# Designs tried in a protein design chat: VH-VL binders against Protein ULTRAPETALA 1 (ULT1). Part 3

Target 1, 237 residues: Protein ULTRAPETALA 1 (ULT1), of Arabidopsis thaliana (Mouse-ear cress) (q8gza8)
Amino acid sequence: MANNEGEMQCGSMLFKQEELQEMSGVNVGGDYVEVMCGCTSHRYGDAVARLRVFPTGDLEITCECTPGCDEDKLTPAAFEKHSGRETARKWKNNVWVIIGGEKVPLSKTVLLKYYNESSKKCSRSNRSQGAKVCHRDEFVGCNDCGKERRFRLRSRDECRLHHNAMGDPNWKCSDFPYDKITCEEEEERGSRKVYRGCTRSPSCKGCTSCVCFGCELCRFSECTCQTCVDFTSNVKA
Below, E stands for the ipSAE of ESMFold2; O stands for the ipSAE of OpenDDE; V2 stands for 0.75 times the mean of E and O plus 0.25 times the DockQ between their complexes.

## First folded at step 1 (VH-VL)

Design B2 (from B1 with heavy chain D99E L100G Y102D G103F S104W G105S S106G F108S, light chain V95Y; framework fv_prolgolimab)
Fold by ESMFold2-Fast, scan of step 1:
Structure B2 (fold): chain C 237 residues (1-237), chain A 121 residues (1-121), chain B 106 residues (1-106)
Amino acid sequence: as target 1 above (237 residues)
Amino acid sequence: QVQLVQSGGGLVQPGGSLRLSCAASGFTFSDYAMYWVRQVPGKGLEWVSAISGSGGYTYYADSVKGRFAISRVNAKNTMYLQMNSLRAEDTAVYYCAKEGYDFWSGYSDYWGQGTLVTVSS
Amino acid sequence: QPVLTQPLSVSVALGQTARITCGGNNIGSKSVHWYQQKPGQAPVLVIYYDSDRPSGIPERFSGSNSGNTATLTISRAQAGDEADYYCQVWDSSTYVFGTGTKLTVL
């Protein structure tokens, strides 16, 4: 229902106007709030980008570090690596926004409100990254052979390796120790991204970046990732 | 900067109870699973318990199931380990530890200073 | 249930390469993490996800994991590397540490 601001507007509901007032590059979309962000490294200096915050807690970054850089839909961790901080693993402290003309780490802003709430919303997820864990076949482009390679996402380790591959702009399939498909082999028929989301339920379409948490059809009995284990443990007759 | 500051511990008689505390700062506490790991003096590391970021899921080593209870109060940035029915074998330095930063996995990137628990006969 | 077996001790000469193994059935299908512990101190993460280094850990620390054996490699060993080293995995309901290896730098 409508709040005290009148009719519901998803993007305008994310933060109070006061909370965004001194931030640079604010643009309110239909289902997100966008702000200017960046990450500093000794090697490359400041990499400037655009950060979108979604009510699901998802965070997406489009890099604008150079006029030719067209990286979009990066996670904050992937953007941190892209910016030259590959070993830091501290994107909440290293990715900053501009507030009152000063660089302020994400960890000290209200922009992580929905990220934090999403980790509390369901006991099966303790992190926003968990909400984006894919338990179906996904594909990553190989920089060596140029082909898309299949990640079956049926084990905890395959889910983690997929996340690492997605965050690595120079990923090569020869570096993946559990390859089901190599650069020298044809991919199995039907192994495209057609299985993202729940194709057998109209109400459980999934999303382009995550797996449906409430659909039994989206869970695999053989998957040992925390999300699938938690789902199995909590399902009641 | 991330800090985990432990308190509690001490000397307890067999069959007694003790509560350990781990106060966290420098990160969004509710986003991360937390762990208790113990070490008998001169021996190796032994995992004791884990709690999810929300506190909704808890895990225990078989040696402590039914006796120890892990909990957290996210509003206070503090995790606890309630130890009941203590045995001589529970004598150890107890560490609290934080889940790793980037991925949903079971490794620890920061550790507390440790708290000695001695169960005397 | 899973058991991670490490050698009790490993010796390395100053400036040489030390290798510490962690053995487990199908350990290559799991993510292995490594901790360094010096006497009287809490453990410190030195390698995570088989081969990734945390910020502040020098490049001479590296890791690998394949088949039934994960390996922590310490090149150009220094006196300050002398410590106990533990491998660790998580496999849903079990958080398992290896038996530990004492590294002596001669």
Scores: ipSAE 0.000, ipTM 0.398, lowest interface PAE 18.0, mean pLDDT 72

Design B3 (framework fv_prolgolimab)
Fold by ESMFold2-Fast, scan of step 1:
Structure B3 (fold): chain C 237 residues (1-237), chain A 119 residues (1-119), chain B 106 residues (1-106)
Amino acid sequence: as target 1 above (237 residues)
Amino acid sequence: QVQLVQSGGGLVQPGGSLRLSCAASGFTFSDYAMYWVRQVPGKGLEWVSAISGSGDYTYYADSVKGRFAISRVNAKNTMYLQMNSLRAEDTAVYYCARDSWYEDAFDIWGQGTLVTVSS
Amino acid sequence: QPVLTQPLSVSVALGQTARITCGGNNIGSKSVHWYQQKPGQAPVLVIYYDSDRPSGIPERFSGSNSGNTATLTISRAQAGDEADYYCQVWDSSTVVFGTGTKLTVL
């Protein structure tokens, strides 16, 4: 039905026919629009797939990279990783669709309309950069000198450095780019008296792996470690 | 120590051939795509060629396609650039580079090899 | 064939902020990487994916990318920052470097 919203045929109302013109693989489902998509890496070449766009802003990808590939319902970021770009941060630019025979990044298409609307709603209050003040210092033991070294966890990069250090059993402080502070200094002694972790949620009592419920700075959606998986699952549950 | 060491440059006549080598150490060579980038003395950087970690996929700039061939022998941790039908415009310092784990950025570079095409 | 246009030269006073631009149609939809090259040396990656810094690169180096212009910003410029700087993008099967900018610290 062209004039009214209906659960069946809802997908036909997501985009105008003109907006999907010249896109390859267009199929309209009950509550989604599907198009052909892909991601290119030098390691594996072109990985081709099908992208479904939902009115909720959800994006689901079914991979067709090889016969028998059973990867279904991947997020675009997971598909980017699956296609060989394991550490890439630009799925909006790296996942493409075919328009007029040419690869066009998702960021240049109308397909992100509902994703952008949903993302803005979810992050409306978090777009204020107040998230940075919710973190406190964490400490990691050095394998060379045996002393604990400070990670300030004030930015995503600092959280990632701490996350990587926690995952490395042979970590040494000589690889740490920040000034080293010892327990003999008054500031270091004072900081060890305060509670470690994120204060954004009153229920947060620590953040050892840079993942904390309700903290966007600690969240690494592309990480498959148990702590990051648990955080992502709990946020959506 | 992660390192790329180059060899095989020199002086060649127009129409001649030359093979460049790039030896890798300190990382799992087959996990990384590898690149050749050249620079005419005093000028900017120009991409020449790329090869996937497996060696199954190769890419070339239009200026060298059909004349240059990139290859790798993962068991020897070495990449090659076979340059045929050389022209004066191919005179440049040639760098080998490793594709970063972040893809398409070059985090490790060889020292460079000068190739001069003249009579 | 896409060309990434950089200014030929940029001068900055010691301790001041230098900005080097990289112009390209819709470059904000691509990931931009930046390299520093000193005379007689191979290039060094200083910024990747628009704004991320490799380990060992000072916080004085930062990047941005939107619309038709990417920018490398070098705060508190030092004599050791004198070099040629190149932006770079990937567009499917082609690697494109910018025309290069010579930074002089006065």
Scores: ipSAE 0.000, ipTM 0.444, lowest interface PAE 15.2, mean pLDDT 74

Design B4 (framework fv_prolgolimab)
Fold by ESMFold2-Fast, scan of step 1:
Structure B4 (fold): chain C 237 residues (1-237), chain A 120 residues (1-120), chain B 106 residues (1-106)
Amino acid sequence: as target 1 above (237 residues)
Amino acid sequence: QVQLVQSGGGLVQPGGSLRLSCAASGFTFSSYWMYWVRQVPGKGLEWVSAISGSGGYTYYADSVKGRFAISRVNAKNTMYLQMNSLRAEDTAVYYCAKVGEYYDYAMDVWGQGTLVTVSS
Amino acid sequence: QPVLTQPLSVSVALGQTARITCGGNNIGSKSVHWYQQKPGQAPVLVIYYDSDRPSGIPERFSGSNSGNTATLTISRAQAGDEADYYCQVWDSSTVVFGTGTKLTVL
């Protein structure tokens, strides 16, 4: 039988040797087990990272996807979004580990044992402390004029405006009362690549690995969309 | 969980009127675009109408424009389709559907469908 | 008026792979969604955003979208996969559905 799932265990006692035998990147810490993981997006390819599994059910990811990106303590949902899966809300299926040389989704592994057990408890106060995510300018196409409207994700208000526009499949820049923004500005005529950047590197003009849809700044606890619910379940205090 | 429950179908004579209802639960109704989609028995799916979360924006297929009116009462978590000047070619199963949370997203939740028959 | 063309019917043997195509001019630049509909039932989303699966949809279902053709692939076909399948895109504030394909599992 398996040990009591709610008890604290040292890293070497979290999983049986046989359960980890074929996994790549296994490193046993004092209070966690670490393995190589990743997430593949159709547009951006593979983002490689390290996943730590804790006896509390917490899951932390340190991203190693691109040069200059060293994000740590990401939740799996935040990592899924960071890797370029903008519409996906299925990190259990989209985040994979290497077993026997093959990409195997987390949902098919024992690594979710403690996560699943903790999820049975009534806990929405689980928090990923110290997690940081790259932000970049995002664009939403105007259905009327056909131009992309630039949203800067630098403040919570700006993130709210973008969040609402992304939820509207018929969004039009002329129909919404956006004070001080216009799709007719010369700067809006550029492609998304010209205006992309991340807050950690002002010289970055097009970092596809710096997609942020899962942090305290850009997610909303009162929203019932799956992305906000996933973020709240994983990181909200 | 997220659910859409429909009502209001039936048999109506050509030139008549009928109102369909779609009751939503399990999500913040006022935050999402809603669609009506119809299907003639034995045929394919056809988009009919769309309404924004606030109700401030509405769109219609050319085949129903001027005859159908989409509306919603967010306080009651309910969307409606008022169908006027009905024709035999409007005979179909009508579905309400929730549009997903993000731009270009699919219709992730559908009602059970309501049959509307226009016949003398 | 955009048109999404699907084959009227596709047959597949139990355990084999079925492929259902959705043809449209420059469809690879659009997001394609796929729905399964069984007789007397509402459509069920099986693939969204070209290749992503909703919760509860088996891994046997996959999608691709490139150039002028999107494809729904159903591996290891089962009797329960017999249904009508529709592709769907969003285009200029309108929803466009494919003509539909009846999948028969032999």
Scores: ipSAE 0.000, ipTM 0.395, lowest interface PAE 17.7, mean pLDDT 73

Design B5 (framework fv_prolgolimab; at its last look DockQ between E and O 0.01; V2 from the best seeds 0.00; counts 0 for: pae E 11.0 > 2, placed apart)
Fold by ESMFold2-Fast, scan of step 1:
Structure B5 (fold): chain C 237 residues (1-237), chain A 122 residues (1-122), chain B 106 residues (1-106)
Amino acid sequence: as target 1 above (237 residues)
Amino acid sequence: QVQLVQSGGGLVQPGGSLRLSCAASGFTFSDYAMYWVRQVPGKGLEWVSAISGSGGYTYYADSVKGRFAISRVNAKNTMYLQMNSLRAEDTAVYYCARGPYDYVWGSYFDYWGQGTLVTVSS
Amino acid sequence: QPVLTQPLSVSVALGQTARITCGGNNIGSYSVHWYQQKPGQAPVLVIYYDSDRPSGIPERFSGSNSGNTATLTISRAQAGDEADYYCQVWDSSTVVFGTGTKLTVL
């Protein structure tokens, strides 16, 4: 549980301590924050569970309705259905957490921060055929205007453009091929607070030679960051 | 059949007080958050106040904070709005309404009372 | 407090499709609910959580919400659809209603 005295645990890097202080059931894991959650159905009442929030934007729910319940790693939508809600598709408003003793729907909490960022970045992605995982965006500082610019990394060409920008100490956003992401866009500067680096490790700040993603599209064989090392090891297993 | 029946409106002088009542039937009252929404005749809807199913949490629009008090008596299936220090701007039809759950946040209003006219004259 | 902007009025020909918009900064991140109000009557919920219909509301009523605009769509408009329409969201601990739109069926 996070507190006002500056107590830090790995997963607390996902949210400010102030954001978690009022929530019930807070438990901070290695790469997630866990809180008490539930879903109310008109017929069956409250189904209580545990929600884990990951920096990837993934949300996992474990139902604790009975001892030995095997409903583990449910999506919020699956949990909504499991709890007896017949109108699936509204889990953001039907699954709640406890804040200050009150039930508060996920849509009204900071817990959807990474989910929303992940969903927003994937909504206009150019995925290769058969790809089911959208890549997290990376950012490069412009040497002309000093702003960070977003690289979506949805294609190999976009990954190469990012790699080239990272390797260029005099990179300027005027060289960026997309007219909708320019040095003048204030909204792009606002994204400087978005988590970058390895999505499975909140402490990873990225590398100087490539992006830290768990996919073949963004990997370079000589990168020594933990994510690239893990990827290579897992592929050979 | 869900029913919300309102009473307690009328004419009052500025600075006066009125208490509105909303009597509920056809559902388990304590399982639902309740709301007050007002409408100046010929104008739009404005939210006034909300109360959780337990009565433990109450919320007010800034325009009525400190003057209005929402309450409920679950044993009587009735919600109240105590209106004090009334102003000409409070003149409106007041509706009681039900949310879908016992908590207040993010709710829509699925059933509405018939409305009660409150007139504050100067 | 954010303002949800609706057109003051919308006209639709009998049997045609009416579209009533609700504009707000980043409204696509909110859940939008829609109400129909006829003269002298209490409002009636017609759409909740952007696109869901309550029991008893005809399938010709539908909703959408993305970016900065939520839309209530009424297909095959009927004379009985003439009413004021209001959108609604929650922002922090407050309820925000749209400015309202009068729908006229010609």
Scores: ipSAE 0.008, ipTM 0.512, lowest interface PAE 8.4, mean pLDDT 76
Fold by OpenDDE, look of step 2:
Structure B5 (fold): chain C 237 residues (1-237), chain A 122 residues (1-122), chain B 106 residues (1-106)
Amino acid sequence: as target 1 above (237 residues)
Amino acid sequence: QVQLVQSGGGLVQPGGSLRLSCAASGFTFSDYAMYWVRQVPGKGLEWVSAISGSGGYTYYADSVKGRFAISRVNAKNTMYLQMNSLRAEDTAVYYCARGPYDYVWGSYFDYWGQGTLVTVSS
Amino acid sequence: QPVLTQPLSVSVALGQTARITCGGNNIGSYSVHWYQQKPGQAPVLVIYYDSDRPSGIPERFSGSNSGNTATLTISRAQAGDEADYYCQVWDSSTVVFGTGTKLTVL
């Protein structure tokens, strides 16, 4: 299938419409989802800001607490401090977003879905920081020939293919629907297999897409993977 | 190949109704939010409506709220725009467009239909 | 909602660089997308998220966005680049288009 596969940005699969519908201030960038957030101090009142959620697990807050406040790219913890919150080091509970008109702690939202303290930081924007978004490809081994085949994950369809492949214990090269990869084809060079992530570049040919973020299985409807089940159960709790 | 093929439109009197259709192919239709954008001949682009991939969420420009209804039948790979109480100012070429996501926020329009002329005139 | 203002027209000599601006209050905080529209045709996405380029769009097309101005740059302008260009953003679940710029290649 030709050149017209819709290129997916990193943020394109972060959340579903349903997950964000009731949140205030939702915006979507190339590789992030942004929402209105805040932190309440008994002394200073509400500090209002914008929270960006990245597929890498990074969270960035831009403060709008006062006119002229230009605090950019704060961590939630830093924002908590900035807000003058009396209780420190509980930003997951202290930082809130507005859902259905109510202040809801981050810990009770889906917004921490990708948050991982151990997550590698990738550059989010080329605009101001000069850093590049990380690309990542995935590989699945063929059950017939044992060769690992690359999934570029550059489109929703590719992500679905990868999802399906991962869900199929008997996946094989011939299961590629569009790319007729056969077991006779050579495996990618080791150097390319090792290099699963790269900085985003229009000329990058090694990695064609941003990191497949979060649970790639959960992104698709009717998924019954344990990760999805666990996530759903935990969010409801 | 991604294709959006529009149908409907035409001449209608003020107060009349029209229904536009946009048939999609070459992609999983339900995975993508869809949009209507209109353009008065010789003028700029104006957003009209948006619908999420599932069809569960719809958005409208203020200029068409209460009069237009966007919908989709994913099983048919088709999006619709029901236009009621049409006004002269609704005269435009209407485009269906695809967004890159199943949600509508922050989207751009990566694929467009060929456009359909709607003329509201007495 | 932001108002996106574009120059009515821009002229560029063949082979030279054209710059089309999209002005808006704090537009730098938005993701700006750009469309090319030729007469009688539907718009075509040429830049998305400020600087990303869709497949099939020549490298001559580039975008930037900072402060109050987003810019579409077309290097080595070709006759085929003559078209109307529109910037676009999302704001509070609303699509906002720029006023459009007619690019003439001389």
Scores: ipSAE 0.041, ipTM 0.652, lowest interface PAE 4.1, mean pLDDT 82
Fold by ESMFold2, look of step 2:
Structure B5 (fold): chain C 237 residues (1-237), chain A 122 residues (1-122), chain B 106 residues (1-106)
Amino acid sequence: as target 1 above (237 residues)
Amino acid sequence: QVQLVQSGGGLVQPGGSLRLSCAASGFTFSDYAMYWVRQVPGKGLEWVSAISGSGGYTYYADSVKGRFAISRVNAKNTMYLQMNSLRAEDTAVYYCARGPYDYVWGSYFDYWGQGTLVTVSS
Amino acid sequence: QPVLTQPLSVSVALGQTARITCGGNNIGSYSVHWYQQKPGQAPVLVIYYDSDRPSGIPERFSGSNSGNTATLTISRAQAGDEADYYCQVWDSSTVVFGTGTKLTVL
């Protein structure tokens, strides 16, 4: 039986039993804790849903208006907007859970513990080398030889170079901005899995804006390519 | 058609007691948290107390804790403020107010009563 | 508890635009509500959640909130707009009112 806090996370380890006491709708999953939640608007009354809390700091809300649809998985901010409080943008105070029969805002509960820890991590300098700001390594095929060349996506400049390479139908090994590489060099894909990458899935599911189709580090609001236009539009929605 | 009609108030000596009432009509009383806010004549607004729609939770400003008790009787559509151990600084116009929801958190006040003057003087 | 600081008074010419500020540390992270109070009367809600108007409040009343300042804006000021104005937030388990601003329409 291994003790590994960083690689194995059971939902029952996220919160102490007394921290969840009196909360309505508690369900402990394999890697999450789920509770009943809601948001109230003057126009529509109570919108009721289920909130999942993950050790990564992710928060996922499933609205009961369309059960079983992946597109119904929302961030708290998206749920607040979906519930008819579009202009509020104060989801920590407007999304509530039931504790002891009373509505209590998320900001006054322990449920934001991992989200808040994740937010502190994101507040570290973007100049830092390493884990807090990275994408999965990506590969671009040479137009001349078909061999793939690895791009490390660790900074905005590196992401821009990859973005430009993906948009160039005539990209070739000699266009690689680092080491002088020709079509004579061997394929680089042999150990991709051990290199750092983006923690978000490239095939995102959930709300209508799939932020895992890229992020603010690797998409550019001034670019007119369809990929950047789609991302920018989806993020605003 | 929402109405909050207040009664009670008056002149009382320091250390005395008064009970304020706020009678509600035109809405389902138990669906709304209720509040007391006071104002010294010529001065600003100060929150005093709050009670959830069910009556199960009560809240007080630090200046009145232990001396004032908020309550409601939903069957009578009436909220009360029992004020004990009154001091000169409690002299104010007291307003009852309605919040938009049955819970107290994050509230604002969409309807107000007419106000009741309480004077504490000897 | 935090203090919401408002100017003691603001003057505006008839038909012009008045702006009443409510200052607080990081007030942009709060939802700000505004009340109008005429002499001898109870307060009346004029703006809630920064910028929303209750039914019956004219469109010339508007609000904004960002950074350390929330602002109530009254376009085309009328004589009937002379009143005291208060901002309000919910902070922790308490209600906080601003210090109040007397608006004078000249």
Scores: ipSAE 0.006, ipTM 0.500, lowest interface PAE 11.0, mean pLDDT 77
ESMFold2 (binder alone), look of step 2: mean pLDDT 94; pTM 0.951

